# Ledger of designs, part 8: VHH binders against Phototropic-responsive NPH3 family protein NPY3 (NPY3)

Target 1, 272 residues: Phototropic-responsive NPH3 family protein NPY3 (NPY3), of Arabidopsis thaliana (Mouse-ear cress) (q9fn09r205to476)
Amino acid sequence: DWWVEDLAELSIDLFKRVVSTIRRKGGVLPEVIGEALEVYAAKRIPGFMIQNDDNDDEEDVMEQRSLLETLVSMLPSEKQSVSCGFLIKLLKSSVSFECGEEERKELSRRIGEKLEEANVGDLLIRAPEGGETVYDIDIVETLIDEFVTQTEKRDELDCSDDINDSSKANVAKLIDGYLAEISRIETNLSTTKFITIAEKVSTFPRQSHDGVYRAIDMFLKQHPGITKSEKKSSSKLMDCRKLSPEACAHAVQNERLPLRVVVQILFFEQVR

## First folded at step 17 (VHH; from t1 with Y56W)

Design i1
Fold by ESMFold2, look of step 18:
Structure i1 (fold): chain B 272 residues (1-272), chain A 120 residues (1-120)
Amino acid sequence: as target 1 above (272 residues)
Amino acid sequence: AVQLQASGGGFVQPGGSLRLSCAASGFDFDNYDMGWFRQAPGKEREFVSSISSSGWSTYYADSVKGRFTISRDNSKNTVYLQMNSLRAEDTATYYCAAQFGYEPSEYQYWGQGTQVTVSS
């Protein structure tokens, strides 16, 4: 049998040596190396499967930081070698153990390569204590920025545009869902931050704008004190012509929306 | 055509467990919050649990908190209700429902239900 579980019993130094030898000899797919790293992390990093801050021992934090930094350094370069979910768990742990900028930057780059594989829950990362928000929204902005940067590089190289469009569509759906969920659970989410994130993916293809509408509606529902100007700015994020009949029916009854938007929806529905 | 097909009901003894499933089709499941409701004979339909479209936020009626767990798998267009520590008063027909908006009382689509009977 493949020794993935057996490798997780090794000290980090021995684990690194064994994995390095296996990679040097070849004949093992990068995906198998990635699996070995994931099993090792799950066994050896406290709270890897769920993010927490239950760690009072400074020596233990230093040891875990070193272990985590070693694992990041061992990630195979191949995109398919590790899952987006695993990379995000590493990122969550890197926040908990206060890893350096270099490790976080590399993780963000790798997550950006495959952001379309993430789920909304993956992006709900707890912020450091003492911050204004419970969830770290800036880290999500970084991941989106990395995805956009890599997509722009692919466009310059004129690589497969169909694959890029599919990735963009999946990320748009992901971020619309993220904005809806973060609006629901984060009472201190500012209008500026909401709009900034939404605008990063505003030109991406979507089958409809129903997800954008639901994100805006949740934001308005959970932030009733926002100004009329902010309400108008948020509503501009959606194209009313791209709403499904179901979304239009909901929106025309929605007292949270500016009247101008409701009138526009009624007008476009009449023409449709 | 919109369909919500609930399954997994049956007979169990008090203290037992059941897992309900509700398979959805005919609408954009990823943009809907999902809920479970129940109705015992001679009683009004009551809220049991709901889950946000992403699966992250979950809500429970007080009578089922700590015993029931709602979940969803958007890749399978399915919502689940894991029911543990079942009691006689949990006996009811269980319905899954879907809503586009966020108002607690406004669900657009309803399944046919599945019967859960808890009795010795």
Scores: ipSAE 0.792, ipTM 0.915, lowest interface PAE 0.7, mean pLDDT 88
Fold by OpenDDE, fold request of step 23:
Structure i1 (fold): chain B 272 residues (1-272), chain A 120 residues (1-120)
Amino acid sequence: as target 1 above (272 residues)
Amino acid sequence: AVQLQASGGGFVQPGGSLRLSCAASGFDFDNYDMGWFRQAPGKEREFVSSISSSGWSTYYADSVKGRFTISRDNSKNTVYLQMNSLRAEDTATYYCAAQFGYEPSEYQYWGQGTQVTVSS
């Protein structure tokens, strides 16, 4: 709508008042409100569309924090009112600006409801500077937890087992991909954290465990100093029986894998 | 059967641009890193660019850094190479490749080459 762009020119206080008035009067779809918020965010939040690390002014950060928190508070309650992509951008910014826990929790909840719509890049959220990791891995754990919670709620309401399984399968694929990528780019990813995240989706349905294997392999490759026990624990995340022939061929030659796992793969190949 | 079909090659003047495409089939594209290689006559095949399965991580040879951009569309099982500011030295047969693992030297699948000729 043409007026959405005009609203983006307003101060946050005025914007909030106008949107509140619009909502009170009725007649505007929640999706339109969501669109207005997204346009406003894109215009008013630095680096919203493309994350930039140039937030060196504390005063500016505080202002941006307040702005973002206000926008989060304005989100329509309807699930389809805003896109997963917009929510992810808000979350990324919320972490960057160190917004309150309540706002981050709300965003995480909403993203959890739509987690299957996210891509791996969406989950690569930059941590504030000075932390142990470049990326906020804990937030991803939170997102998965929210997804699980929401899925359970849906199961209680709807007997649609098929929809839930499809959603879980998609999220499993997403997380497998995430784990592979984060292992590649985050040098301070701990074995414990890797396993913790992987375990959250370990029971989800999958067409194959190739994605899990790739994640494990990438992790092992980037962490050559981990203990035998840690290697073993990480490798247990995959079911060797659910590997494709291509993955099996790769795995049997993989010197990073525990010998036991390699032997298991060889055994299962012979019985097929 | 695994297929990697490259296209987009041709003749271009120095300073020109080309966009290569590689359509993949016969394997789980989403679980593979994709790469571009090139081979000039009388020279060895060399690495040009690669992209992670998620598309997040990209790598470039020093010779093409800042000029070439690799991207992928997993919904189309396609990897792209945008080549800008082309030079005579970029003349080569370009190959698309896929790897399941993460070892730079172990690409499992190779496509047919597409010729790129940069000449005045």
Scores: ipSAE 0.872, ipTM 0.941, lowest interface PAE 0.5, mean pLDDT 92
Fold by OpenDDE, look of step 20:
Structure i1 (fold): chain B 272 residues (1-272), chain A 120 residues (1-120)
Amino acid sequence: as target 1 above (272 residues)
Amino acid sequence: AVQLQASGGGFVQPGGSLRLSCAASGFDFDNYDMGWFRQAPGKEREFVSSISSSGWSTYYADSVKGRFTISRDNSKNTVYLQMNSLRAEDTATYYCAAQFGYEPSEYQYWGQGTQVTVSS
């Protein structure tokens, strides 16, 4: 709608008042409100569309923080009122500007409801400066937890098992991909954290365990000094029986895997 | 059967641009890193660029950094190479490749080459 662009020219206070008035009068879809918020964010939040590390002025950060918190408070309650992508951008910005915990929780909850719509890049959220890691891995854990919580709630409401399974499968794939990527780029990823994240989706339905294998392999590659026990624990995340022939062929030649795992793969291939 | 079909090659003047595409089929594209290689006559095949399965991580040879951009669309099983500011030394047959693993030397699938000729 053309008027959403005009709203984006308003101060945050006036914007809030206008949107509140519109909502009170009724007749405007929640999706349109969401759109207005997104357009406003894109225009008013530096680096919202393209994350830039140039947060130079503390005063600006405080202002942006307040603006983000206000926008989060304005989000319509309807699940389909805003896109997952917009929520992710809000979350990324909320971390960058060190928004309040409540706002981040709310965003995480909402993203959790739509986690199957996210891509791996969406989950690569920059950690605050001064941390041990460049990316906030804990927030991904939170998102998965929220997804699980929301899935359980849906199950209680008699939603079709099929929908939940599909959603879980998609999230499993997402997290497998995330783990592979984060292992590649985040050298400080601990074995414990890797396993913790992977375990959250380990029971989810999958067509194959190729994705988790790749994640494991990448992790092992980047952690040559991990203990035998840690290797074993990491390898347990995958079911060797659920590997594709291509993955099996790769795995049997993989010197990073425990020998036991390789033997298991060979055994299962022969039984096929 | 695994297929990697590259397209978009051709003749271009120095400073010009080309966009290569590689359409993949016959394997789980989402689980593979994709790469571009090139081979000039009388020279060895060399690495040009690669992209992770998620599309997040990209790598470039020093010779093409800042000029070439690799991207992928998993919904289309396609990887792209945008080549800008082309030079005569970029003249080569370009190959698309896929790998399941993460070792740079372990590309499993190779496509047919597409010729890129940069000449005035």
Scores: ipSAE 0.859, ipTM 0.935, lowest interface PAE 0.5, mean pLDDT 92
Fold by ESMFold2, last read:
Structure i1 (fold): chain B 272 residues (1-272), chain A 120 residues (1-120)
Amino acid sequence: as target 1 above (272 residues)
Amino acid sequence: AVQLQASGGGFVQPGGSLRLSCAASGFDFDNYDMGWFRQAPGKEREFVSSISSSGWSTYYADSVKGRFTISRDNSKNTVYLQMNSLRAEDTATYYCAAQFGYEPSEYQYWGQGTQVTVSS
């Protein structure tokens, strides 16, 4: 739709009025409205495609905050109207420009209902200040909690369990990959935080636990100062019976694992 | 059987570009870190670039930083190396490799390689 590109030339006030008129008259799919919003954001929000932590102009921040809050308010409610990637870019920008909590909560809710569509890189959201970590881990916990909440609501409404299990499997794979990457990057990632996140998806279906194992191994590798109790707690996140032969072969030679876990793996390999 | 099939090599003039591809099969690609290595005649194989299983973390040898870009598409079980601003010293056979673990020197699967020749 060519008119989408032309609307991106308008001021935000005029853009809002035109889009509102189009929606009122009907005959335009919510997906087209979502496209219009995405094109507008890409053209009018500096750094929208790349999260940037070095914004320092107070007037620019307030202008961008107002723009973002307006765009969030205009999001069609239909799930299919916007991509998860676009919603995550809006969330990243909303953190950078300090949008209100209502807008951030709505974005988190929307992302949660589509979380299976995200990639690991989407979840690597820079913390906006010089805190303990480079990436904001708490915001990812919120996104996972929203997904879990949405899944529980769908179960309560007697939705198809096969579709929900596919979404859960995709999210489990996503979070296993995320934990591996955040463990690689963050020297300040605590064992408690690692386990808390992993446990949110621990019951989700997986073809194997190789991804869980790789996340645990990266965590142990990058955090050699953790206690034996912490190693034991982290290692319990995986089901050794669900490791592939390749993962078992790696694990039995892995000096980072507790000996008891290595013995368990050897026992299960002999039995099968 | 495990296979890593590298392609996209060829002849190119200095300053030119090539894109290498490595199609993988026979293992769970999504749980492997991938790397590119090269070997010129009479020299030892050397590290070029690597990428984590998720695609987020990338690493480059100093000699190729800013000129080469590694990427992967897990839906196609393929890793890529975009090679720009090629120089004569980039002439080599390029190999893709895969590892389940994280040690930089412990790649367990290796492709046959693809030839890149940079010459006037």
Scores: ipSAE 0.779, ipTM 0.901, lowest interface PAE 0.8, mean pLDDT 88

Design i1
Fold by ESMFold2, last read:
Structure i1 (fold): chain B 272 residues (1-272), chain A 120 residues (1-120)
Amino acid sequence: as target 1 above (272 residues)
Amino acid sequence: AVQLQASGGGFVQPGGSLRLSCAASGFDFDNYDMGWFRQAPGKEREFVSSISSSGWSTYYADSVKGRFTISRDNSKNTVYLQMNSLRAEDTATYYCAAQFGYEPSEYQYWGQGTQVTVSS
């Protein structure tokens, strides 16, 4: 794939024409086209690997916006052509360069198709300047909603149950970890937002609810001003019967949990 | 059984670098925060660095900030400590540790340690 490196030397207009010609003639797999796009983005977009807010020049922003919108338009439709990580980097850049709504919606749809491949750090996307939170939580809700919608469609079409269950399990683990990190970081994270996100994946398979417990515990630790009702609502997100022995041992000594939850865990341990 | 196997220690001159590794087994690594601690002979064990279960949040003791970098690879159940610009006062046995919770007093699994010696 040395030719993909050579193509990255071209202007965006010439790059687009060459890639379009290659696609029209056929014989090149979609994942090779995806590789060419990824190599081009990495070489030509400064800071592509890490979201960077240090650009104040409006004309530089407009030039990078146009380049990004062109690259998004060139994405092959095949699911396997590009990685989830690449798509998320495009989304992060699109926020930084204020790309159009259509491009962001297409990126969100594509990310939703393969959300199980993401890591927690991928979901930590800088919020627009001047917002109440450091990271954009609403965009993550959109990604989860896309995944849930697409998974429901696959279930209706009699797709393999094992493949969908594995995908759901991976996303549940991802979102549990995301909730723990965003709870640690964001002092302004509302109980409603925390619960809304958690509930989107609450029915997904998990080998244990230890990750859910850790997310709840971090939320309680970092948000001591929430009401007793909010603590109760948050604690209902986990199934105490699905906690590992280690998680149970931690939880029964956890002063942040409502007493009723601690009693429920102790009762379950006696029955076990 | 739970195991935390630290490695990568050795002898190095001041200003040198070492990379420590800690391989974990016997627990659900992805749900644990990890830390590095050190103890010089005749001294109390002290905190060096920690990293959240996702790898995103990191913390450092003031004495090592800017010189040490903690990282983890959850696919390998391994935590790392990159130590640059080493000084004589960094000489110690380095221990990795794991906790399910978030409080500094809650580290429950400890490795046997790896020796780091910084000497002229």
Scores: ipSAE 0.785, ipTM 0.908, lowest interface PAE 0.7, mean pLDDT 88
Fold by OpenDDE, look of step 18:
Structure i1 (fold): chain B 272 residues (1-272), chain A 120 residues (1-120)
Amino acid sequence: as target 1 above (272 residues)
Amino acid sequence: AVQLQASGGGFVQPGGSLRLSCAASGFDFDNYDMGWFRQAPGKEREFVSSISSSGWSTYYADSVKGRFTISRDNSKNTVYLQMNSLRAEDTATYYCAAQFGYEPSEYQYWGQGTQVTVSS
C-alpha cells in the first residue's frame, strides 16, 4: 500500500501512534501492518538490510535499540503477519544492538514458528563483540527449541502428522547445513555445543543422513584434537544405514571417522 | 546419472563480462560444494572459485578476486560465475565441479567445459 511508504517518513513515536490508531479502527490486515513495520525498519535502521558493523556510536546504538524494541512491540500477533526473513533481520539487529532479552525471546519464538522457512545464512547470527565465537550459536539452539515447542503444541491440537514431519525434515536439513557451515567458519565451536545442537534434530525424519554426515566430517576436520570419545559421540549422530552410496563411499575412506563407524558402513553396504 | 552442464561461455573483449551457469542433476545438489575451474591451453587446470553448499562461504583464486562472483541457486540446482573485467589471461576452458564433503581438491563430479575467450 502506498501509505506504507509515507508512514516510514514519520518519527518512531508518531509512527507508533499512527499504527496504533489504524489497528484500533480496524479494517487493515495484519500483513499490511507487518509490511509497514518492515518498510519502516528498512528505512530507519542502519544496516538493517545489510548488516554493517559501522555503528560505533554508543548513543546511536541506544537509539537504534530503542527503535528496534518499539518495532518488536508493534508486531502483530498473527503468525502470517510478518515474514521469517523480516523476523530474522530483527533478531540479528536485536543481537547487534543488544536489545532486551524479552524482545529477543519474542523474536526467537516467532522465528521458531517458521523455522522451516529459514536458510542457513539466516541462522548465522553474529555475536556481540568480545565473545568466544564470532557467531551466536546459542541463539540457534534457542530457535530450535522454540520450533520443537511449537511443533509439540501443534501435535496436541491434532494437526496433520504429515505436515509436522515435513516441517521437521526441513528443519533437520536446515540444521545439518548450518552445522556444516558453522563448523567450517567457527573454529571455536565446541564439541559439546555441536553435539547439543545436532541432538536436537537427530530424531527428526530425514530422507538421508548425508547432511549430518557432512556436518560431522567438517567438524572432525576442524577439530583434529578431539578425543576418541568425542569422535564416537559425534558419529552417533548419524545413522549409517541412511547414507547414500556416495556418502558411504566417502565415509569408508574418511580417516577422521572412528574405525567402528567405517566398519559398520562397510557391513551395511555388503548387505545391500 | 550425474550431470553438470556448463554454459555461458563465449568470446568477449577485454573488459567485458560473461556469466557462466552450471546446471546440476543426478545428485543431491544441496549437499555439495560447487566450484569452478579453468584450464588454458598448455597449462594445468586451476582453481577459480568455490561456494559452500549453503552458499554462505565463497572462495576465489587471487587472480580473479574482485572481478568474479560465484553464486548458487539451490532451488534450481545451478551454480553461477559472474565474470567481470575479463582479461586475456582469463581465456580458458571453464569447468564446473561438485564436491561432497570438505576435502580440498577432491571434487567428485566434473562437468563438460565451456570455452571463454577474451580477445581484442
Scores: ipSAE 0.855, ipTM 0.933, lowest interface PAE 0.5, mean pLDDT 92
Fold by ESMFold2, fold request of step 23:
Structure i1 (fold): chain B 272 residues (1-272), chain A 120 residues (1-120)
Amino acid sequence: as target 1 above (272 residues)
Amino acid sequence: AVQLQASGGGFVQPGGSLRLSCAASGFDFDNYDMGWFRQAPGKEREFVSSISSSGWSTYYADSVKGRFTISRDNSKNTVYLQMNSLRAEDTATYYCAAQFGYEPSEYQYWGQGTQVTVSS
């Protein structure tokens, strides 16, 4: 669609008018509108392809906030109109430019419907100014909650358990990877927050608990000051019976794990 | 059954570029951190770069920082090393390696390596 790239040359006000006219007249698929928004955002939002907080000009921030809020307001409602990756980039930009809660809520809802399509890096969103953490962990909790809510509704209405299990398995893998990465890079990640997130997906199907183990191990490595009780609680998130042989071999020599956990792994390997 | 096959080496002039690839099989690639190491004749094998299992966290030896870029594609079970602004001192056999854990000194799976030669 050649007109999509040409529209990215327009000011936001003119872009909005053209797109609104096209939508009013009909005959254009929502996916094409979504593409137009994505191309425009990529060209006109500073740092859209990567989150960047190094702009401290308040006039520029307010102008970019207004541009971003306009683009969010123009999103077609159809699920297929935009990719999860695009929605997450919009969410990252909304944090950087401090957009209002209405825009964030809509983005979070849309992302939650498609969360299995995300990558770990997508979830590493910088926190608003003045927060305790560098990364916004609460927003990730919201995305998981949106996914869980939608999945529970599908379970109530649909006997096709295999499709939901595939989505849940993908999200479990995503969140296990997210917990490993956020543990590595966020020094102010609390044990409570780590466990709360892990528990949201704890019952989801997994081929193995190796990813859970790796998340726990990274958390323990990067947070050596936590209490013995916290260490024990974090270590209980994994089912030792579901560790691969490679994970078991690593874990039994891992000095960061509570001794009781190591003994449990050895016990289950013996009886398995 | 575990295999790490590095490729993409060759001869290049100083200032040139090469892209190394390492295809992995026989283990759950998505749960492993990956690294590149190099060894010149008569020298110890040394760390070049590493990347977390998700691809987000990357690390570089000071000697290559700003010139080399590590990346991975988990859908292809492959890790890459883009080497720019190559220098004679970069001449070595380059090895990819994988680890399940996080300790920088103990990678458990190693490839056969690919030769990189930087000379006039």
Scores: ipSAE 0.793, ipTM 0.917, lowest interface PAE 0.7, mean pLDDT 88
Fold by OpenDDE, look of step 21:
Parts: structure tokens; C-alpha cells; sequence
Structure i1 (fold): chain B 272 residues (1-272), chain A 120 residues (1-120)
């Protein structure tokens, strides 16, 4: 809608008033409101579309924080009113601008409701400067927790088990991919954190465990100094029986894996 | 059967641009890193660029950094190589490759080459 672009030219206060008035009058779909918010955010929040590290002015950050918090407060309650991508962008910005915990929680909750719609890049959220890690890994844990919570709620409402399983499978794939990527790019990823996140989805249905194997392999590759125990614990995240032939072929030659795991894979291949 | 179909090669003048595409089939594309290699006449095959399965991480040979851009579309099972500011030394047969693992030397699948010729 053309008027959405016009609204994006308004100050945040005026924008809020106008949107509130529109909502009060009725007749506008929540999705349109969501669109207006997204367009506004894209225009008014620096680095919203593409994350930039250029916000060095504290005053500017505070202003952006306030703006973002306002936008979050304006989100329609309907699940379909905004896209997962938009929510993720809001969350990324909320972390960058150090928005309030309530806003972050709300965004996390909303993202959790539709986590299966996210991609790996969506989960690579920059941590504030000065932190132990470049990426905020804890927030991903939170998102998974929210997802689990929401799935449980759906179950209580007699939602189809099939839908939940499909969703879980998608999220498992997502997280496997995330773990592989974060292991590659985050040098300070701890074994404990890796395992903790992986364990949250370890019981989710999967067509194969190739994804988690890749994640494990990448992690091990990037952490040559981990203990035997940690290596063993990490390797337990995958079911060797659920590896594809291609993954098996790779794994049996993988010197980073515990010997026991390799032997198990060989054994299962023979019985296939 | 695994297939990697590369396209987009051709003749271009120095300073020109080409976009290579590689369409993949026969394997789980989402679980593979994709890469581009090239081989010039009388030379060994060399690494050009690679992209992680998620598309987030990209790598480039020093010789092409700043000029080439690798990308992928998992919904289309396709990897791309945007080549800008082409030079005569970029003339080669370009190959698309896929790897399940992360070792640079362990590409499992190779496509047919597409010829890129940069000449005045």
C-alpha cells in the first residue's frame, strides 16, 4: 500500500499516533500494520536491513533503542501479522541497541512461534561489543526454548502431532545448520554451549543425522584441544544409524571422531 | 545420479563481467558446501571460491578477492559465481564442486567445466 511508504516519513511519535488511530478505527488488516512497521523500521533504523557496526554514538544508540522498543510495542498480536524475517531483524537490532529485556523476550517468543521459518543466517545474531563471543549464542538457546514451549502449548490445544513433528524436524535441521556454521565462525564457542544447544533438538525427528554430524565435525575441527570426554559427549549427539551412506563414508575416515564411533558406524554399515 | 551442471561461461573483454551458475541434483544440496575451481591450459586446477551449506561463509582465492562473489540458492539447488573486473589471467575452464565435509581437498562431486575466456 502506497500510504505505508508515506507513514515511514513520519517521526516515531507521529507514526505511533497514526497507526494507533488506524487500528482503533478498524478496517485495516494486522498484516498491513505489520508491513507498515517493517517499512518504517527499514527506513528509520540504521543497519536494519544489513547489520552495520557503525553505531559509535551512545546518544544515537539510545534514540534507536527507543525507536525500536516503540516498534516492538506496536506489533500486532496476531501471529501472521509479521514475518519471521522481520522479527529476526528486530531481534538483531534489539541486541545491538541493547533494548530492554521485555522487548527481547517478546521478540524471542514471537520468533519461537515460527522458528521453522528461520534460516541459519537469521540465527547468527551479533553480540554487543566487548562480549566473549562475536555472536550471541544464548539468544539462540532462548529461541529454541520458546519454540519448545510453543509446541507444547499447541499439543495441549490438540494440534496435530504431524504438524508438530514436521515443525520439529525443520527446526532440527535449522539448528544443525546453525551449529555447523557457528562452529566454523565463532572461535570462542565452548563445548558446553555447543552441546547444550544441540541437546535441545537432539530428540527432534530427523530424516537423517547428517546435519548434526556435520556440525559435530566442524566443531571438532575447530576445537582440536578438547578433551576425550568432550569429544565423546559431542559425538553422542548423533545416532550413527541415521547417517546417510555419504556421511558414513566421510565419518569412517574422520580422524577427529572417537574410534568407538567410527567402529559403530562401520558396524551399522555392514548390517544395512 | 549426482549432477553438477555449470553454465554462464563465454568470451569477455578485460574488465568485463560474467555470471556462472551451477545447478545441482542427485544429492542433498543443503548439506554440502559448494565451490568453484578453475584450470587454465598447462596449469593445475586451482581453488577459486567456496560457500558454506548455509550460504553464510564464503571463501576466495587471493587472486579473485574483491572481484568475484559466490552465492547460492538452496531452493534452486544452485550456486553462482559473479565474476567482475575480469582479467586475461582469469581465462580458464571453471568447475563447480560439492563437498560434504569441510576439508578443502575433499570435494566429492565435480561438474563439467564451463569455459571462460578473457581476451581483447
Amino acid sequence: as target 1 above (272 residues)
Amino acid sequence: AVQLQASGGGFVQPGGSLRLSCAASGFDFDNYDMGWFRQAPGKEREFVSSISSSGWSTYYADSVKGRFTISRDNSKNTVYLQMNSLRAEDTATYYCAAQFGYEPSEYQYWGQGTQVTVSS
Scores: ipSAE 0.848, ipTM 0.930, lowest interface PAE 0.5, mean pLDDT 92

